# Designs tried in a protein design chat: VHH binders against f1rd40r3617to3795. Part 11

Target 1, 179 residues: f1rd40r3617to3795
Amino acid sequence: FNISVQSGYEAISQELCVVTCLKDLTSVVDIKTSSRPAMIGSLTDGSTETFWESGDEDKNKTKSITISCVKGINASYVSVHVDNSRDIGNKVTSMIFLCGKAVEDLCRIKQIDLDSRHMGWVTSELPGGDHHVIKIELKGPENTLRVRQVKVLGWKEGESIKIAGQISASVAQQKNCEA
Short names: E, the ipSAE of ESMFold2; O, the ipSAE of OpenDDE; V2, 0.75 times the mean of E and O plus 0.25 times the DockQ between their complexes.

## First folded at step 6 (VHH; framework vhh_8emy_2)

Design c14 (at its last look DockQ between E and O 0.01; V2 from the best seeds 0.00; counts 0 for: pae E 15.7 > 2, placed apart)
Fold by OpenDDE, look of step 7:
Structure c14 (fold): chain B 179 residues (1-179), chain A 124 residues (1-124)
Amino acid sequence: as target 1 above (179 residues)
Amino acid sequence: QVQLQESGGGLVQPGSSLRLSCAASGFTFDDYAMHWVRQAPGKGPEWVSGISGSGGYTNYATSVKGRFSISRDNPSKTLYLQMNSLRPEDSAVYYCAAERYWGDSLYPSEYDYRGQGTQVTVSS
């Protein structure tokens, strides 16, 4: 008895999805700090074990990190890593994000109060457009403060930010079940 | 409720010493920089001294530098001002004040919290 098993191959239509991909632009932006510029490298070295610590130049002033984007660089997000649990004598309890075309003409886009025990990333979305300067103003209860990392995400002009992706068969099946 | 209560003021002779205390309650003490400000009769308020939240940094007005010493005990939530070599011009009401962000307050009226003050009178 020859049982011919007709195996029906159902062609799963793979829907192409377009995914917007943001790039890490931290290495292509210019970063300045209100004090101890020699420590700026610690902000972008990819390690939360190192840090920038404010110095005497801004001991009685608001501390700041200024990010300048070159032409063709479009920043979408800026993230700042702070660890107040480790930096007990250098806490950051306030962050103000400002952006604009020039340092002299910045607009406040976000203000965040941080817990004195805050550990982690603080992120601000940027309004887009021709904003080339991002400034983060930092305050705390101490004379000095520490920031562990800064990250800038966005896209470069002329580069495609859309990646054609294929949905997995399982996702396609789920969509079909939900339809 | 936030409370700052100063004590230790009084009448003393020139050259003497006095220690002020400020008992804090109702807020996270170590998250605030603390300051002493004073106001003499007929004069505007004057910043005297400040200390960071952790106590790691202190600063003084030029008029009191070398004579006054600010300190804090975070566990007991108490601020201190040791005043040595007192002068008649140090006579004033001394206020304890708190600010959340170091250096954010330029004037006494800008502090987040302030006590009722304690009178210090230096006279022969």
Scores: ipSAE 0.170, ipTM 0.596, lowest interface PAE 1.8, mean pLDDT 89
Fold by ESMFold2-Fast, scan of step 6:
Structure c14 (fold): chain B 179 residues (1-179), chain A 124 residues (1-124)
Amino acid sequence: as target 1 above (179 residues)
Amino acid sequence: QVQLQESGGGLVQPGSSLRLSCAASGFTFDDYAMHWVRQAPGKGPEWVSGISGSGGYTNYATSVKGRFSISRDNPSKTLYLQMNSLRPEDSAVYYCAAERYWGDSLYPSEYDYRGQGTQVTVSS
């Protein structure tokens, strides 16, 4: 779904109506790309007018954005902004979301196909648990692809930790990684 | 139903030109990279040329670079191959093929869709 990725509150349990605070963690995660690392800053500058564009380094491999969480940082959602309507020559027509403890051991969460003229945020909910790495694989009919922004929402250890932890555990039990 | 239909082949003299066309239907043409692949009798398939979904990028096999030109018209859902300075070695069945994601296929057999082919014979 398309959302404005910001700190907020939501009720997650009807049996125990609790307010959880999901924070924008984008500034505290590590982000790597499959190519052109000098353009990574465009993904987190708060503007959808700038972009990261893949280069020749990933011509023989899947184009990707990899997000690594430090200890104490727990990601719940990842959102990626794509503008195929402006980026006709660099369209992203499919995204694959993966997560795991390390880049060498990732589980596929889901694949989302994008409309040829998609514009806006593409959001994936993440399974709970000990997942330090999130990988977004990008596919399209062009030799290079563009992404305009990335956002990570979640919670930090030490901030309402018991309530946030309980809710994250419940969500994790309802989700499975894809093989 | 997905269809790719080639046309424009024939028998020509060395040094001649031909323009091949491929009419596509049954899929979102703009969302696929397109390729030309040829196969001569007794030989395996040879990739000839590719064009990205928008037409913004093209590439060519060394054997045809400078003589062949690939293009596409997305409104009409048609792929073209302009073949100039034809040689006997260019004689083959020419197939158009569709690839959903650029560079995802390593071999012509891995392309998502392929047409029936059109015969090109270059002979005196």
Scores: ipSAE 0.757, ipTM 0.901, lowest interface PAE 0.8, mean pLDDT 85
Fold by ESMFold2, look of step 7:
Structure c14 (fold): chain B 179 residues (1-179), chain A 124 residues (1-124)
Amino acid sequence: as target 1 above (179 residues)
Amino acid sequence: QVQLQESGGGLVQPGSSLRLSCAASGFTFDDYAMHWVRQAPGKGPEWVSGISGSGGYTNYATSVKGRFSISRDNPSKTLYLQMNSLRPEDSAVYYCAAERYWGDSLYPSEYDYRGQGTQVTVSS
């Protein structure tokens, strides 16, 4: 897992700066899959040794993982771990990231093809708008495919780090969140 | 058919606690965010609290935060609202409501299903 956490600068005339650190929000979002929902725990357990495998419900169809961010959750990045070197009969060779306010009106934000031996994380930055739904569409050469982990980074409404005091141009550009 | 059945309301004194329950049937409970909404006589409906389909995220109206606690038990298809430190202004009919995450909308302007309500009356 190779995503860096970043902090931003916000300057205000009241001499109060609000710095928001990105956090792992995976445990507080709702996740659905196009098939085998009983295996969703393998996507969020923090292990790339377990997997979700698509099933009969989406045979011969595009497979998907859908993430919903309810009130107060703001996702900034989503990452998906795939291991085609181990999942020889269940490879993922196409991945499309979409987001929007509702599942019926999603916008593509990233579209990639993966090598048949790809092993590792694929990450999409999410637009800064007011989106509530992230969808990952997956395709591969077989009727089933496997995904080993999903991660969501972002921030919760009302959870911010406030740094009170006078600010200067050099101080205002400083970032203070740990990776 | 879809059923949402609230229970646990009653007449209590200020400072008391009540626990409301909402039993769900006729739909896939885990696929829905659940909400409590209350309505006092002569007032419009007021959102009280909500919980995600998995139960991983909860939120509350400012007027009840710290006093009320929402929870769900997906195996038994039941939604709860623990109401502590009740005040006369909490008196209302409390409704259980379901909102589908998938399909037509997330956070629709109206809920997909709503129960009949249970009366809570807090009287000095």
Scores: ipSAE 0.000, ipTM 0.156, lowest interface PAE 15.7, mean pLDDT 76
ESMFold2 (binder alone), look of step 7: mean pLDDT 86; pTM 0.870

Design c15
Fold by ESMFold2-Fast, scan of step 6:
Structure c15 (fold): chain B 179 residues (1-179), chain A 124 residues (1-124)
Amino acid sequence: as target 1 above (179 residues)
Amino acid sequence: QVQLQESGGGLVQPGSSLRLSCAASGFTFDDYAMHWVRQAPGKGPEWVSTISGSGGYTNYATSVKGRFSISRDNPSKTLYLQMNSLRPEDSAVYYCAAERYWGDSLYPSEYDYRGQGTQVTVSS
């Protein structure tokens, strides 16, 4: 069980994926943003070279990324990649993670503050249970903010027994978890 | 007002295929997960299939897995269910439903359940 820590920030390591057999669920969840929905693909393309940048339509509103899991998806961690060192005019200095059953009824999980030169993944563990909506609220000093990537890790309902059987059969033969 | 209109049901022989459609209006279609639910005479409703708002995730009841395929066309606000290798036990009224709250509910509340249903009868 290994979550890497850097200057108070957390990132999910590749070793966590191999050890715990968490799957990358990013392609099977629904992602919405507070603005510029055409740029959502940049958050899930597997590259930190592309970004989502908030638009003028949410300039005076809470900027956010909302992740929705349908029946059969169990999200355990959500990770957000921020690069304040490159995105000098679009810094993210605080993230608030919320979850619940519906966007109208969310409970705050935690707040993570980022330094002005943060670069890397910011990870929140999600509470166990039936929380199927995850919202990430973003704050920064500029009119627009940039986020480079989002990942959701967890498992699909009914897959855990198959995975456990595979683990017990051949630990030495295992490769990376699915991207 | 959320409105859902199912179509495509009918009488078909065992082993045949049928495609159901559901036309949606009154809500932002691609923000909602969609479900197919069926109810046979004298039985309670049975969840059949789910598709996420983006279409990136699908799930199926074990009784239909490998035979049925759920899909959606967000520009036209239409949900589909392709049913192959139909069996007499698939006979039911089929309803589409929008999931108001993403979750573990197999049976959307009556507030979220809006279709009139389309009858599927599989008999020789």
Scores: ipSAE 0.000, ipTM 0.148, lowest interface PAE 13.9, mean pLDDT 74

Design c16
Fold by ESMFold2-Fast, scan of step 6:
Structure c16 (fold): chain B 179 residues (1-179), chain A 124 residues (1-124)
Amino acid sequence: as target 1 above (179 residues)
Amino acid sequence: QVQLQESGGGLVQPGSSLRLSCAASGFTFDDYAMHWVRQAPGKGPEWVSSITGSGGYTNYATSVKGRFSISRDNPSKTLYLQMNSLRPEDSAVYYCAAERYWGDSLYPSEYDYRGQGTQVTVSS
């Protein structure tokens, strides 16, 4: 469900929850990698069976995925799929999330250490306010690293506030609106 | 507590072979890249060889390439350096070093952990 809030509210005893509807913005953001740009499509193809693998260009440098949002696009969460259990020779053991208004003005959000056999999504909530660039720095004990999928969730500016229905425990724990 | 303990050094003649071992404890061994570094009397530390966490990739200094071989056994948490065709110029204290992230260090002094070292002397 993806319902817009109408102008004017009624009924004094309504138990409605207003939530910011999160959309999958992955197809409308620009993605760059520190190496092997030809493999970027593997990060957004919807499959965790394909991967981006870093190359020789950055083998002795910080490996990264940089996401740039056009004005009017606001990212709230970035999720990165890593499978260290399959990718033993290319495992990611730490991720550093940064964001800012431009690539030159990035602030570190957090660093997440991954288990040696991590399998699944690693999600970072992004701070509110003006940010158009998200950078994910990837660290590990290997000369090349693998990432299987990337997703960006957020909203488009100018959209109406969405209503999630009556207040309940399940609604309170929802992080996005589903179509 | 992180510990790296080297062994296998000794006095050998030119042309001989020697195998160094480094026993690691106190950290997840296969999550670290491992390095061998040597230091001769009166000289600074010299990087010798590196191996990735999985052992899938290795690097060697030009001075030892073709003569030395680095390897690791992750189940036993041990790093090895097989040294063949030893020369007097290879005489040094050999140190085992651990690095959490491949490529983060530019110089041997920047590695996260280093052992006490084992003396190798090549002399007739």
Scores: ipSAE 0.732, ipTM 0.900, lowest interface PAE 0.9, mean pLDDT 85

Design c17
Fold by ESMFold2-Fast, scan of step 6:
Structure c17 (fold): chain B 179 residues (1-179), chain A 124 residues (1-124)
Amino acid sequence: as target 1 above (179 residues)
Amino acid sequence: QVQLQESGGGLVQPGSSLRLSCAASGFTFDDYAMHWVRQAPGKGPEWVSSISASGGYTNYATSVKGRFSISRDNPSKTLYLQMNSLRPEDSAVYYCAAERYWGDSLYPSEYDYRGQGTQVTVSS
């Protein structure tokens, strides 16, 4: 099932004559998971009917999704789709967003707590500056957790004016990322 | 006020069975993983068994696997431990404990909430 949001995000230059719209960068970033890497494709297939489910490798450890950006790719937002209403045995009840230049040097951006019946997108704005790694730590009251989709929104260096693409939305209990 | 109230302990002979209960109040029981922890005189706390918030996953210490069974009834906010084939070395105070996130605590004493305990004595 397709996610469609009608909202514009714009970054305006100091001269007000240059406009940059956010683009879906999910297909050009590298994604790693704390367990079951064979299921990573379920996070980026465009469907919220498939899922990544954590495995035995991290059952008593912090579960995570790590996103790495290549040179020239700048992530501005990360959106994660969780469906606790269907995944009652694999609920995600807290997300911690971190970013930095490398996995060994990450700073916490924010923690978002999710309702036990949460269904929908959870979005975090990323701080401006030089960051190449985004880590999403996932917590819940079950030994395994499920995430249904991940999207990365941002821009490519050297791009000034673009047609607005697909934009992700935040969950009701979190700050919305759409204007 | 958060409260965990254990019951069902007692004095039994080796080979006997007991069923422990833990009644929870003051928090959203169905959003917490639950644990049974025991402590014998002169010893530190020992983790016995865990159950996920939905009841979909259970785990047991090697010393009790095959003899003990953990379960929960979320509508009544109650945790259970069925103990079969009891041995003298099972004698301890049994505590129930609640944990907001599975695997977040490294040690039994670090769980978010714990009860006052119920004494189990296995002796001839």
Scores: ipSAE 0.513, ipTM 0.783, lowest interface PAE 1.7, mean pLDDT 84

Design c18
Fold by ESMFold2-Fast, scan of step 6:
Structure c18 (fold): chain B 179 residues (1-179), chain A 124 residues (1-124)
Amino acid sequence: as target 1 above (179 residues)
Amino acid sequence: QVQLQESGGGLVQPGSSLRLSCAASGFTFDDYAMHWVRQAPGKGPEWVSSISSSGGYTNYATSVKGRFSISRDNPSKTLYLQMNSLRPEDSAVYYCAAERYWGDSLYPSEYDYRGQGTQVTVSS
């Protein structure tokens, strides 16, 4: 909804056009939830009509979604789709984004508070430096929470930045987001 | 206080090699992509090479590809540029630069942090 970097972008040098492509890494990261792991597929199916709903396993614990990147995968942004307007009994009113090199060593990036009628994507920019673990802690007034989609954007190590020999929007756009 | 300090420049003959170093301090080096940018007299800045935060991903300008090699040592917070088969057209001031998210800056002069530069002169 409000994630402009999903389609990739260009960085222009004085004599060269450098194209940096942000990739949708969602299919190549490992995703774990604090409860109902059988519903994880609903977070990555490309549809905001399906959802992950927390269960009894985390009833008295912090509800969370944990994303693990293998070596060579660098996440730049993580986005979470919440629809409090439809999920009136399972609202998410706060998200805490954390990241680090290991699940036992996470640093808080930010906290985002959501309106009780929030509908749409919630995006956190991630610090650079090959963070291998991203954790999203979820809070709300109800016993269970719903999240409809998760997306991870970034780049893969070992891939060259695409470079155009001249500044040309048409030529450079054709190389945008190539893997 | 953020600092990027380049060294290793000098006067060499065509066909020679040089290794440039960039010592970083005052920021989390491990979290930044690093770049080498050069500027020849009377010209604008030209991007030369980039390396990812882990060192696993590199890229080179076509003019230096196959001759230059970028590397980094995160424990010592140092960036390197190995320059082989130097040509007169490689003569420039070489700057190291840091960028938290690779490609966010539209121009080399707009990277998050940039050093003071080291002069490389290739002359017979």
Scores: ipSAE 0.000, ipTM 0.114, lowest interface PAE 17.5, mean pLDDT 76

Design c19
Fold by ESMFold2-Fast, scan of step 6:
Structure c19 (fold): chain B 179 residues (1-179), chain A 124 residues (1-124)
Amino acid sequence: as target 1 above (179 residues)
Amino acid sequence: QVQLQESGGGLVQPGSSLRLSCAASGFTFDDYAMHWVRQAPGKGPEWVSSISGTGGYTNYATSVKGRFSISRDNPSKTLYLQMNSLRPEDSAVYYCAAERYWGDSLYPSEYDYRGQGTQVTVSS
């Protein structure tokens, strides 16, 4: 959670008198990996003790996690947990976030370089609009890389928009509306 | 300033061994994959061997498998290539190269940093 993003969200919602509550959408999105798809469950099990580790299938290719949203699901943030301090032989030292309407038509959002001892969540805000696919490209000095967890936050059409005249009070009572 | 300085080249007879060294400075050595590339007269660069950031993974060109061994010493920021059973066709200028991300480059010319090279000549 970036505090400047939360501040901006509150100001915008207050002016419009409409509040969108962000929800954990991780269980309702489709997740694919560039290798070892049998380990995808480790990315979404709620534990940072388990991991997805890339395999031989992508050893000489860009390693990636691809998130696809079905109709009516809108992703606002994606968070990736990396633990380079434990995963010394599988370090992720750079992460590139891309999004678009389809896998073959993605635009780069940002690149984040990670410390060689990084431990924790890496979060990217996603542009508003019709993007249904988020791709996270993973880079490091090792032939295989590890990611411990992935979270997707956003909203569902028709279920997450509320009218609120008291934004601060509503946010204080609804923790899932903090972004 | 990023620098890669190769040493250990020379003139040797077929069947001999030679050890090349590459001293790195100006970057976080442990965060880079390292490569050996060679270029013979009149030919393009040929990839020889690679080693991951921790040294946990190595790979070799088919032409040198079983004869060459790549290693690194991260505390001293040094890359090595042990060359055994040298053949005339191993004669080339040998370059060390650094790549920030494993497998990111398609060609040896695309590596992030490259040294000035050390000449290896295998001749009777």
Scores: ipSAE 0.556, ipTM 0.816, lowest interface PAE 1.6, mean pLDDT 84

Design c2
Fold by ESMFold2-Fast, scan of step 6:
Structure c2 (fold): chain B 179 residues (1-179), chain A 124 residues (1-124)
Amino acid sequence: as target 1 above (179 residues)
Amino acid sequence: QVQLQESGGGLVQPGSSLRLSCAASGFRFDDYAMHWVRQAPGKGPEWVSSISGSGGYTNYATSVKGRFSISRDNPSKTLYLQMNSLRPEDSAVYYCAAERYWGDSLYPSEYDYRGQGTQVTVSS
């Protein structure tokens, strides 16, 4: 149980809960990395004390994390935890988010540049569409990069969207959208 | 020589429709994702819509979703934007842009190519 990871998830879910019922989809998506696949578990273990560090397989290639969604799973947000303040030799200074139906046919949706001392969650809203693949490309000045955690938030097909507005007493008494 | 040429803009009433075209030349059109970006006077550029190289994936800004439709015709190297139910806030210069995935990397930069733009004015 990691409080910082839990805090990041809850902050995103709480803000959007008034509009949509978002779920943590991280355990039901497929995650691949450009190198060191044995370290993928560090991205989803609920701890920001562990990390994925890129290796030799992507030495001369883009360092990336690729998330694949099965049919019926809709990803709305992807959050990536970076700690440049601790990972001085493995800094991530830019992230590029791409989406598509297949890894060979992606579109860039967002680029986020990070402060050289960044510590915390980097969140990208995913535009609505038939995206089954989300790729996060990582840039930095060093030969290897570190990422500490990944979270995917969204919904499964058939879930209702709750619209913010006139909140009834019954809605106020219901369970939150959070897990 | 690489060129992108937008056309189809004009002055229309609210609720009207327009179809924008972007003619591309000088590059392998099929290898590039294409984008529509707009810029209103005194404001920064706003991304409107994207389409993958194959046309198999499309995406839209929330402000235009359900009203605009992006498409492409790779044999003719032409990108389209069908704009329905136009609103005054859609008034802007519309640009097409091309973006390539370089090997295993997408470089952080502005779009690889951008056209000269076509003016859309929605006024009552």
Scores: ipSAE 0.100, ipTM 0.529, lowest interface PAE 5.4, mean pLDDT 79

Design c20
Fold by ESMFold2-Fast, scan of step 6:
Structure c20 (fold): chain B 179 residues (1-179), chain A 124 residues (1-124)
Amino acid sequence: as target 1 above (179 residues)
Amino acid sequence: QVQLQESGGGLVQPGSSLRLSCAASGFTFDDYAMHWVRQAPGKGPEWVSSISGRGGYTNYATSVKGRFSISRDNPSKTLYLQMNSLRPEDSAVYYCAAERYWGDSLYPSEYDYRGQGTQVTVSS
């Protein structure tokens, strides 16, 4: 899977650690959408050929995907796959990432603008600390939007981080690879 | 440099029709939702109608629903408002506006770009 990181050399280094050090937590988090909850499975099925498309419930409102981490689950990165080149009538042209302890009290992490022909993963690093809720607000020029996949990377409390392949033992000491 | 230029206004009798146009330049037209807003003398701005980037979705204010029709031609970068069964209460300056995102705000002061307006006067 390809992850697109939007900031400097620290983010590139952290992205490398994410793919080798951190666990895919997508199957153990709770995911809610602002509309069409029956399509949530399309976001986590491992395929970018399926999609979640927003519906009538949020047609004149901000569309969103909300990820809730249960106790012991710590998210470090969230990645969202968008294909504006195929989804011409359902483009996502901006994403706002928010996080906090509860859905009623979220802080904005960043806003990422996407070009009109974007295709691929959009990744946001999450701040360290006690944040159990991650919200992704989705904006575009159309009444409905499409997202093809969501992935959450991080670590589970009480589990050791296992690094694939042979790498320096010092890499396991990096902050974002800590258990 | 972004420009929105309205045209098609004028003085008409009650019951008449008018078609307003808005020519856009300086931005990727089909990546923006487009709006018509009007302002009558001595009153605040009133949202009239909206259309999504590719034209698949439209909204109308209750006061104009069934009488007005919004449309767009993305190849020519032009927005239209077809106004039928005009009433004296429709007299106002009509403004074209562009907003990067659909549904975030329906209030005219929050749009990304706005034109200079075209005057519509409906008088017997």
Scores: ipSAE 0.115, ipTM 0.577, lowest interface PAE 4.6, mean pLDDT 81

Design c21
Fold by ESMFold2-Fast, scan of step 6:
Order: sequence, then C-alpha cells, then structure tokens
Structure c21 (fold): chain B 179 residues (1-179), chain A 124 residues (1-124)
Amino acid sequence: as target 1 above (179 residues)
Amino acid sequence: QVQLQESGGGLVQPGSSLRLSCAASGFTFDDYAMHWVRQAPGKGPEWVSSISGSSGYTNYATSVKGRFSISRDNPSKTLYLQMNSLRPEDSAVYYCAAERYWGDSLYPSEYDYRGQGTQVTVSS
C-alpha cells in the first residue's frame, strides 16, 4: 500500500529497545535521471507545481530516476509524487522500485500500478541491509512522462538513538507508517 | 478477455479513401498506446502509425505520412485510421494493436495485444 511518510521520531512498543529518527535525506543524496538532467532540480525544490519531464535522450529506453546515497546515509523509504490528473499527456501508470549496493547490482523491490487519475505520493519501503542505490523505473502510455517531486527518508550513521520500547514485527505498526 | 476488432476494410480504386475502426474491450483503453500494423501477402508486418494514450503524440511510417491520419476516441474505446490517396502498395491486412507502455516493443510483433485484421485491397 502507499502512504505519505514524513521524517519523525519513532517509538516501538513498551519493552526497552532502540528507536531511530527518520530524516529527510533528499538534500544529501545524489539524483540522476535517464534524460533532461537540467530538470532534476524540479524533483527536489519542495514544490509539486514544478516537474521533471523525460526527453529525447531516453527515447527507446526505460525512463528512470536513480538515487545514490553517500557514505553514512541509509535510505528507509523513497516517495515519488505523480499527478496524472494534471499530467494527462505524461501519465505514469506503473513504477518499479529497485535497490542495491551499486547500479550494476540492483534487485527489484516491487512494482506499483497507478490509477489513471492518480494524484499524490507513491511510497516504497526499502529492505534492510547495505543499499546505496535506489532506482525508480517509470512506465506509461505516453512518449514522455512527468514526476513532480521525490523524497528520501532514512537515517545517518552515528545519529543519536533514543531508547523507547521493543521492536515490533513490522514498522507499518507505527503511526507514521500506517496507511 | 482483451478484444480488438477491426472494421472498415474493402476493395477500392487507387486514389480512394477508407476509414478503418478498431473497437477495444477488456482493458483500460486510455492507459494503452495504440498502433496500426499492416501485412501484405508474402511480407512481414510493417508498422504504419502510433498514437499515445492521450492522443498527445502521433507518428507515422514514411510511406504513409501526409496521406494517413491516426486518431482515437477514448470514451468510446475506438481507434481510427483515416486513409487518403490510397495506392496499390497499401493493399494489406490492417491490424490494430495495443501496447501497455510506450516504446517497450522493439518490433510490431511484440505489442501486447493485436486484433484479427481487416483486409484493404487497392486495385483498378
């Protein structure tokens, strides 16, 4: 399921354990696109009124957004804002999320099909482990596609850890991770 | 079940016009790119024209550019091909085809769905 996740301070149940603060890491990750790299700034400007639109450079190849985490940065969620209701000529009807240690070693996490009139955030939880690269592949019935915003949430190595309970079976049990 | 049903073919003289239709069912029509492909006897399939889901983009094979016009009506789930100034070399079975993601197919034979075709014969 898709949720809108914001950075926050998480607490997991009542037994003594560790809790990691989720942070907005979007400003400290490296973002590349399959085409029109000059428009990358529209993906991270904090506005859903601007967009990245694919161009001729990715003609006959998969349109994508690739996020690379620098040392000490660990991504837990990636969120992509799509507005098919306004962008009828550039609809994204499916997204494939992949991650791995390097661009040459990516594993598919999941595929999410979007409604024809989708408007809002599409969020993928990232699996635990060493994942430094996240790739979002974009599919649709148009020759060019639009994405309005990208956010990366996670934690920094060496960040302060708060003790506030026991580990639950799923992070989805938390208020900030509930649908 | 996905179905694509072509109609409008026939026998016409050179210089004539024909309008082909393709009725679609069983899928979300406006989420698919649509294509016209033709195949003449003894030849492989030839791509003729494409239209994006929104009708925002169309393209044409060089051999038909300026003579043929592709269009779609998403509310009625119908694809059209207006063929003007027909030539004997346009004689073929015309197929409509659906592609879920624009540009995913390298060849016309790889489109996700294709109809049974409608025969167009241009002869004196």
Scores: ipSAE 0.753, ipTM 0.898, lowest interface PAE 0.8, mean pLDDT 85

